# Ledger of designs, part 62: VH-VL binders against q8ixk2r445to577

Target 1, 133 residues: q8ixk2r445to577
Amino acid sequence: FFGMLQNKGLTDYCFDYNPPDENQIVGHQVILYLCHGMGQNQFFEYTSQKEIRYNTHQPEGCIAVEAGMDTLIMHLCEETAPENQKFILQEDGSLFHEQSKKCVQAARKESSDSFVPLLRDCTNSDHQKWFFK

## First folded at step 16 (VH-VL)

Design Cd6
Fold by OpenDDE, second read of step 17:
Structure Cd6 (fold): chain C 133 residues (1-133), chain A 120 residues (1-120), chain B 107 residues (1-107)
Amino acid sequence: as target 1 above (133 residues)
Amino acid sequence: EVTLKESGPALVKPTQTLTLTCTFSGFSLSTYGMGVGWIRQPPGKALEWLANIYWDDDKYYNPSLKNRLTISKDTSKNQVVLTMTNMDPVDTATYYCARLRSGDSYFDYWGQGTMVTVSS
Amino acid sequence: DIQMTQSPSSLSASVGDRVTITCRASQDIRKSLAWYQQKPGKAPKLLIYDASELQSGVPSRFSGSGSGTDYTLTISSLQPEDFATYYCQQDYDWPYTFGGGTKVEIK
């Protein structure tokens, strides 16, 4: 699966990654932005290694969850996907993070009208449902 | 020790706005995973969930009441505020604030509740 | 919304009795269920979470079981302090919803 990763509940919002420096793509947070499909900021791939790859750059980036955090941060992909980069995109659209045992949910950023994907206890909420478009 | 306490008016007139404050201790909404919710209970009736707020200011509302509800937090004061507009006698109930168990959506500590009567 | 149906609405029992309360969800909630105890004039108290996990400090005579849509709260040997109203709650989907309650009265 590849393309825009769109939220079901938060209509018209997609995974978005726009690092300040195109030559240094790791270390920043993945956000949600209106789906526009322009450029490379909203193109992701779900791989057989259970990674969500930002593969428009070399080396490729993979979404990771750091210890004690609920945000999605871009790391470099590795030959063997580390545990903190493994996600299960379920048939029902839920995106499950294996290590934390939590699901990715579209959420409001603190003191902002912006939105971000955050780890939350898994529910059947449409805000935890995702699909590639 | 975790404690929560609701405060606000005991009597509200129809169409007025209810403002309730939850003051808590023993935990902080700056702590990862923490949340506070509001639940109400009309006399002799079942519990009804109203709203949740989390450490990251993420908010959830009961859709049946969403347009009337606003939840906010002041982490520095250990307070959560709930406002409910256009009050009606049917909104007469005991209103509880409760702590959300870290990483879950169960309420492990509750305030004693505050009775709110809506009457002209 | 997910509807939670508790049964019975009320029951009478004696001290020492085995008491069983059921909660049925309108859909599979995958063990996202909690049980609360409420005494008159008091706030609810969490007893069980995740369908079968006993909250800290709760007596072992309380237990929860179930999966899918059907869940059960069991009090193995009813004690005088257990006469109260019990509620189930699902957190599988928004909005979170409670059952109608089961009042356990003294026989």
Scores: ipSAE 0.000, ipTM 0.615, lowest interface PAE 11.1, mean pLDDT 92

Design Ct1
Fold by OpenDDE, second read of step 17:
Structure Ct1 (fold): chain C 133 residues (1-133), chain A 121 residues (1-121), chain B 111 residues (1-111)
Amino acid sequence: as target 1 above (133 residues)
Amino acid sequence: QVQLVQSGAEVKKPGASVKVSCKASGYTFTSYWMNWVRQAPGQGLEWIGEIHPSDSETWLDQKFKDRVTITVDKSTSTAYMELSSLRSEDTAVYYCTREGKYYLSYAMDYWGQGTLVTVSS
Amino acid sequence: EIVLTQSPATLSLSPGERATLSCRASQSVSAYDISYMHWFQQKPGQPPKLLIHDASNRATGVPSRFSGSGSGTDFTLTISSLEPEDFAVYFCQQSYSTPYTFGGGTKVEIK
């Protein structure tokens, strides 16, 4: 699966990654933004290694969850996907993070009008359901 | 004014298929989810599925995954629900209903007048 | 799926009386500051009519005697003073998670 990763509950919002430097793509947080299909900042791929890859530049980035965090951060992809980069995109649309045993949920950023994907307890909320476009 | 106008009543034999239409007007068709809900005589409401007209993203109740196809024609602002392999238990009034998400509300705020589908041998 | 249980199944009241309808969800249907619970009124031969959306917001044109409250798993529709036209069936519905589900309905009938 590849393309825009769009949320069901938060309609018209997609995974978005826009690093300040296209030559240094790691270390920043993945956010949610209105789906626009322009540029490369909303193009992702779900791989056979259970990675969510940001396939726009080399080296490729993969979404990871750092210890103790509930945010999605871009790391470099590795030959063998590390545990903190493994996700299961289930048939019901839920995006499950294996290591944390939590689901990716579209959420409002605290004290902000912005939205971000966050790890939350799995509740089967439509805000935890995602599809590629 | 928002209006959802559905096709007329249908009488079908078991095993046949039925395709109900729902023509939308009075709003931006591609900005709202279109849901299909049915109601058997004297019974409650049962959600069938929904479609987003902008890209035809579709979600169905698993109960109907093998028999229901929901589609849209953006050029005519019309949504369709096709139910195959009809059974007597499929006899019901079928409704299309518009649903907003986030931008407005998460409720089915406008409904079609309903389409009676009768399945009998 | 999320199961919605409405009570009572039938409510017999007289015009002018207060009606209190309950809807209980098998799991929370609230997230952030929004409860994805809605109330509909249905009369014979008509489609459901939206009364309350997102737990407590009256839909356009809905009289002030209708009100909704609740969060999490417990929701209430209140009709402060029943009018003759209010005798109908009322359904709750959640849009928190697909498949969307409806309650079994409460029939408000005249005593």
Scores: ipSAE 0.825, ipTM 0.931, lowest interface PAE 0.6, mean pLDDT 95

Design Ct4
Fold by OpenDDE, second read of step 17:
Structure Ct4 (fold): chain C 133 residues (1-133), chain A 121 residues (1-121), chain B 111 residues (1-111)
Amino acid sequence: as target 1 above (133 residues)
Amino acid sequence: QVQLVQSGAEVKKPGASVKVSCKASGYTFTSYWMNWVRQAPGQGLEWIGEIHPSDSETWLDQKFKDRVTITVDKSTSTAYMELSSLRSEDTAVYYCTREGKYYSSAAMDYWGQGTLVTVSS
Amino acid sequence: EIVLTQSPATLSLSPGERATLSCRASQSVSAYDISYMHWFQQKPGQPPKLLIHDASNRATGVPSRFSGSGSGTDFTLTISSLEPEDFAVYFCQQSYSTPYTFGGGTKVEIK
């Protein structure tokens, strides 16, 4: 699966990554933004290694969850996907993070009008359901 | 003005299939989710499923996953719902309805006139 | 699925009276500051008509006598002063979780 990773519940919002330096793509937080399909900021791929790859730059970046965090941070992809980069896009649309045993949820950023994907306890909310477009 | 015009009433035997159409106009067809909802005579409303016409992304109620197929024809701005293995309990008025966009949510703001499907021996 | 329970099943009132309709969800249908609950009006032989979206927002063309309130699991549709054309069936519907579900409806009938 590849393309825009769009949220079901948060209408017309997609995974978005815009690193300040195109040559240094790691270390920043993945956010949610209106789906626009323009440029490289919203192109992702779900791989057979259960990675969510930011597949527009070389070296490729993979979404990771750092210890103790609930945010999605871009790391470099590795030959063998590390545990903190493994996600399961389930049949019901939920995006499950194996290591934390939590689901990726579209959430409002505190004290902000912006949205971000966060790890939360798995529920039946459409805000935890995702599809590629 | 947004309009959803559905195909005419159907009478079917048990075990048959029915395909209802919904022609949309007055808005960008590929920008809004299209839902199908049915209502048995004198009963409440039951959601069947939805489709996004841009890429045919589809979500169905599990109750219908083996019998319902929702499709679109972008060239004619028409959505379709096909229900197979019809039973008497499938007798209902079937509605197509568009989900309008509101803030970060969506609501069924326009409805077709409904299509009566009668299943009887 | 999320079950929506509407009460009362039937509400008998006279024109000019206030109507209060309840919809209770089996679980919360709210996220951050948005409640994914909607209200519809349906008259015989017609499709449902959207009245309120996101708990408290009147749809386009809906008279001001209609209002919605609530969050979490408890929602209310209020008709401040019933007009003759308001006697109909009203449904709540949640879009918080697929499958989308509707309440059983409240019939507002003339007393």
Scores: ipSAE 0.882, ipTM 0.946, lowest interface PAE 0.6, mean pLDDT 95

Design Cu1
Fold by OpenDDE, look of step 17:
Structure Cu1 (fold): chain C 133 residues (1-133), chain A 119 residues (1-119), chain B 107 residues (1-107)
Amino acid sequence: as target 1 above (133 residues)
Amino acid sequence: QVQLVQSGAEVKKPGASVKVSCKASGYTFTGYAMHWVRQAPGQGLEWMGYINPYSGKTKYNEKFKGKATMTSDTSASTAYMELSSLRSDDTAVYYCAREKSTEYYFDYWGQGTTVTVSS
Amino acid sequence: DIVMTQSPSTLSASVGDRVTITCRASQDISNYLAWYQQKPGKAPKLLISAASTLQSGVPSRFSGSGSGTEFTLTISSLQPDDFATYFCQQYYSYPYTFGQGTKLEIK
């Protein structure tokens, strides 16, 4: 699966990554932004290694969850996907992080009207449902 | 380079409608939300709402619900804002402004369109 | 709605002066604050984002600081081109709101 990773509950919002330096793409937080269909910052790929890859910049980045954190941070992809980079996109649309045993949920950022994907206890909320478009 | 070019000044009578256009160039039109901001004579800036040209999704300031209607034409890379039931206090300069992707502030502005409502 | 209050409303200064404009938010807006410059008959121009990030092409004499509820725009040494009206804007929550503006005039 690849393309825009869109949230079902928070309509019109997609995974978005916009590092300040295109030559240094790791270490920043993945956010949600209005879907725009341009690719680039909103183009992701779900791989057979259960990675969510950001492929618009080199080297390739993979979404990771750091220890003790609930945010999605961009790391470099590795030959063998580390445990903190493994996600399961389930049939019901839930995005499950294997290591934390939590689900990715569209949530409010510090700004009350901006949003980020955060790890939360898994529920049946549409805000935890995702699909590639 | 990014440019937002708005339609010309309008003079309308109370009760009339006016539609202001904002033609975008120098970037992918559907990739950025377009906001509208008005400025009454000698007054500050007031946010009216935005449209996502890609999806057509809009969000309005409650103050302007029923007053302003925001649309877009992707084929023309143009955003529109229609004001209905014009009143004298709708007299203002109206700006379109592009939202910086993922950052939510306005990095580029149209030159503004003066709408004058007078009997 | 979040109310943004600028001070002063009008400021008279001379070329070479150091000036500071303050913007107060009615609630904590973190660093979701932008500063704009507007000249008569022109659209606002973005100067500062995220409270302190100077935009490309903006002279280094401009700087922004603050977080939470208190913010400042500073011009270290006024130039003739700097006489204009300045606005702060919060983009912490909808509806986005602006300060009433500070008109910087030549003394």
Scores: ipSAE 0.037, ipTM 0.710, lowest interface PAE 3.7, mean pLDDT 93

Design Cu4
Fold by OpenDDE, second read of step 17:
Structure Cu4 (fold): chain C 133 residues (1-133), chain A 119 residues (1-119), chain B 107 residues (1-107)
Amino acid sequence: as target 1 above (133 residues)
Amino acid sequence: QVQLVQSGAEVKKPGASVKVSCKASGYTFTGYAMHWVRQAPGQGLEWMGYINPSSGKTKYNEKFKGKATMTSDTSASTAYMELSSLRSDDTAVYYCAREKSTESYFDYWGQGTTVTVSS
Amino acid sequence: DIVMTQSPSTLSASVGDRVTITCRASQDISNYLAWYQQKPGKAPKLLISAASTLQSGVPSRFSGSGSGTEFTLTISSLQPDDFATYFCQQYYSYPYTFGQGTKLEIK
């Protein structure tokens, strides 16, 4: 699967990544923004290694969850996907992080005046449902 | 492991300014807002405001507007708070504290920086 | 501003005792309430969030309850390591505010 990764509950919002330097793409948080598909900042790929890959730039980035964290941060992809970069996009639309055993949920972050994907306990909320468009 | 390490104790005269630093490690600095909390001697905790290192957005307690200025350096994973026009009642321990995702409770704290203002 | 009032301000108890600390909010804050433990010369430590969610690594003898305007922190069986000052904090609306603290002393 590839393209825009859109949330079901938070209508018209997609995974979005805009690093300050396109030649240094790691170390920033993935956010949610209105789906527009422009600038390659909303193009992601779900790979056979269970990665959510940001491959519009070289080197390629992969979404990771750092130890003890609940935010999604861009790391470099590795030849073998590390455990903190493994996700399961399930048939019901839930995006499951294997290491934390939690689901990715669209949420509002007041301090950033933005929407962000966060790890939360898995529920039946549409805010935890995702699809590629 | 998340760690917040603050700069050392400061002793200042009234009218001076002081800049406290808070260096973060063990997590991506831009992923979480950094708050500042004050504690006067023998007193409770007082929220001063926050900065989001990713966006640069700040919010201050009205009480500290004009007194405190919060900044950050993402390249150094460090948050700063400057206090100006220091008075004796600014004497306190100042803490940086990391916000937990969308809820503004604080899961990690710096060790605190003692600022003493005396003539 | 939302005023958080803790009671009692000071509490003397013995090891093994059941201890309850109360925090009252001046208005309804739902469950946006956190509890912290602070020892002398140390930074506060988060114990409970969302009024009743025990943080990882915190002993199960700690528990939080309440919603709206009345909240309680309970230590089911006090241990020597528990003597400290405890603070509640609302994060319902800005500015975020803390209770004045409850100092738990050994009797």
Scores: ipSAE 0.105, ipTM 0.715, lowest interface PAE 2.3, mean pLDDT 93

Design e24
Fold by OpenDDE, look of step 17:
Structure e24 (fold): chain C 133 residues (1-133), chain A 120 residues (1-120), chain B 107 residues (1-107)
Amino acid sequence: as target 1 above (133 residues)
Amino acid sequence: EVTLKESGPALVKPTQTLTLTCTFSGFSLSTYGMGVGWIRQPPGKALEWLANIYWEDDKYYNPSLKNRLTISKDTSKNQVVLTMTNMDPVDTATYYCARLRYGDYYFDYWGQGTMVTVSS
Amino acid sequence: DIQMTQSPSSLSASVGDRVTITCRASQDIRKYLAWYQQKPGKAPKLLIYDASELQSGVPSRFSGSGSGTDYTLTISSLQPEDFATYYCQQDYDWPYTFGGGTKVEIK
């Protein structure tokens, strides 16, 4: 699966990554933004290694969750996907993070007009359902 | 078990400052993502959000009341304090503190509320 | 600010009745909506979040639905303990706002 990763509940919002330096793509938080399909900021790939890959740059980035955190941060992809980079995109649309045993949920940032994907206890909320478009 | 309890004066004179304390248990504001908010409700009227404070001491206020509100926390005591200046009879209401989590901006646990009457 | 309009403001019903309460937002809030129940002299109790997710411990006779600007709280079979005032709340945009409430009274 590849393309825009769109949320079902937060209609018209997609995974978005826009690092300040295109030559240094790691260490920043993945956010949600209106789906526009323009550029490369919203193009992701779900791989056979259960990675959510940002492969528009070299080296390629993979979404990871750092210990004790609930945000999605871009790391470098590895030959063997580390545990903190493994996600299961379920048939029902839920995006399950294997290491934390939590699901990715579209959430609002209170201090801004933006939204972010956060790890939360898994529910049947449409805010936890995702699909590639 | 999560519990919250409001404390403060039941009566305040006009122009005076209201100070309310929320004492909670079952969670900590040292925990990532945890927050406490204040909501008030005039007698027979709807709910109005006042302010939130989070584990990192980030504070948010209702814009309509921002200049009158100050929220603070004492993590070691599991307390959150709300001050509201220049009280007016229109501020007469039951004041609640409630728990919320960053990214989940609904209130899942509430205190019993404390009635505050502003009168001369 | 996003305005939340509840309807009706009050209704009378009997035990066993199906009750429907509506909440309309002034703009699309994309299912960032919660429902609360409040009994006289008590604090509000969270019933539903994310428009349709039932809070833990809440009876299954409560359900939430809707999208965009229009949302509904349904009580499939009203019980004696369900007579109360219900409020919706949006958490889509800052500041958070509540509806005006719907009082469910015994007929």
Scores: ipSAE 0.847, ipTM 0.941, lowest interface PAE 0.6, mean pLDDT 95
Fold by OpenDDE, second read of step 17:
Structure e24 (fold): chain C 133 residues (1-133), chain A 120 residues (1-120), chain B 107 residues (1-107)
Amino acid sequence: as target 1 above (133 residues)
Amino acid sequence: EVTLKESGPALVKPTQTLTLTCTFSGFSLSTYGMGVGWIRQPPGKALEWLANIYWEDDKYYNPSLKNRLTISKDTSKNQVVLTMTNMDPVDTATYYCARLRYGDYYFDYWGQGTMVTVSS
Amino acid sequence: DIQMTQSPSSLSASVGDRVTITCRASQDIRKYLAWYQQKPGKAPKLLIYDASELQSGVPSRFSGSGSGTDYTLTISSLQPEDFATYYCQQDYDWPYTFGGGTKVEIK
């Protein structure tokens, strides 16, 4: 699966990654933004290694969850996907993080126009359902 | 078990400052994502959100009352304090503190509430 | 601010009845909607969050649905302990706002 990763509940919002420096793509937080499909900021791939890969840049980035955190941070992809980069996109649309045993949820941020994907206990909320478009 | 309890004066004179304390247990504001908010309810009326404070001391206020509200926390005591200046009879209400979480801005645990009457 | 309009403001029902309460937001709140139950002299109790997720410990007779601006709380079979006032709350935008409430009274 590849393309825009869109949330079901937070209508018209997609995974978005826009690092300040396109030559340094790691270390920043993945956010949610209105789905526009322009540029490379909203193109992701779900791989056979269970990665959510940001592969519009080289080297390729993979979404990771750092210890003790509930945010999604871009790391470099590795030959063998590390545990903190493994996600299961389930049939029901839930995006499950294996290591934390939590699901990715579209969450409101402090700013009225800001949303972010966060790890939360898994529910049947549409805010935890995602699909590629 | 999560519990919250409001404490403060039941009676406040107009123009005085109201100080309410929320004492909670079962969770900590040292925990990432944890927050406490204040909500009030005039007798027979609807609920009104007042302010939130989070684990990293991030604070949010109702814009209509922002200039009158101050929220603070003492993590070591599991307490959150709300101050409201220039009280008026229209501010007469039951005041609640409740737990919430960053990213989930609904209140899953509430205190019993404390009635505050503003009268001369 | 986002306005939350509940309807009806009050209703009378009997035990066993199906009860439906509606909450309308002044703009799309994208399912960031919670429902609370409040009994006289008590604090509100969270029933539903994210428009349709049942809070732990809440009976399954309660359900929430909706999207965009229109949301509904349903009690499939009203029980004696369900007579109360119900409030919706949006957590989509600051400041977070509550509906005016719906009082469910015994017929």
Scores: ipSAE 0.837, ipTM 0.941, lowest interface PAE 0.7, mean pLDDT 95
Fold by ESMFold2, look of step 17:
Structure e24 (fold): chain C 133 residues (1-133), chain A 120 residues (1-120), chain B 107 residues (1-107)
Amino acid sequence: as target 1 above (133 residues)
Amino acid sequence: EVTLKESGPALVKPTQTLTLTCTFSGFSLSTYGMGVGWIRQPPGKALEWLANIYWEDDKYYNPSLKNRLTISKDTSKNQVVLTMTNMDPVDTATYYCARLRYGDYYFDYWGQGTMVTVSS
Amino acid sequence: DIQMTQSPSSLSASVGDRVTITCRASQDIRKYLAWYQQKPGKAPKLLIYDASELQSGVPSRFSGSGSGTDYTLTISSLQPEDFATYYCQQDYDWPYTFGGGTKVEIK
């Protein structure tokens, strides 16, 4: 799939990545922002290797979760996807992170206009349901 | 099993500073993502959120009370302390501490509460 | 601040009745809504989070639904132990705010 990755419960919010340095796309947190479809910040590819790729900017980034953490961070894509970069977008819309066995949930960054995707124990919450548009 | 308990004075005079301590067990603020918040309830009225503190010492306050509130923790003692300055009779309420997780701003375990009366 | 309005403010019902109470937010809270039960002299107890997710250990007769600004808590078959006041709480935006409560009295 390729497009804007939207949250079902947090309506009209999409995965968004806007690194502060065009040459340093690694190590920053993925956020959720109002879907607008303008520019290149909100377009991601879900690949056959179960990656969520940010490939509209060079070098290509792949979303990862570092061990023991719950935040989604941009890493460089590798030829063979590492376990911490593998997500399963399930038929029910849940986005399952294989290494941690947790699901991606939309949550507010406290005292901020920003929302972020975070890992949580899997539930049926609409905040854990995602789809491409 | 998760428990929380509030302690502090039952009576405070107007203009004085209130200090409340939350002592908890069954979890630790050294654990990634864990937090403790304070909520109050005036007699017969709705609950009002006051402040949250998290495992990395990040602190968040209700904007309507921000200049009056200070929250702190002692992770080794499993304690969180709330200080509220310049108390007024309108601040008469039962004060609760409760557990939450960063990102999930609802409270899954609550203390029994402590009643604080502000009166001259 | 997001205002949360509950209705009714109180109700009476018999054991076995289906009870619904409602909570309306002053703006879209995108299902960031929790329900609490509070018995007299006791602390609140979390029942439901994310509008419809049942907290562990809560009986399945409790359910939540809704979206946008309008949310409901349903008790499918009222039990004697369900006599309490129920509060909704939004956790969509800072500061987190609570409804005024709905007192459920068992006839």
Scores: ipSAE 0.766, ipTM 0.913, lowest interface PAE 1.2, mean pLDDT 92

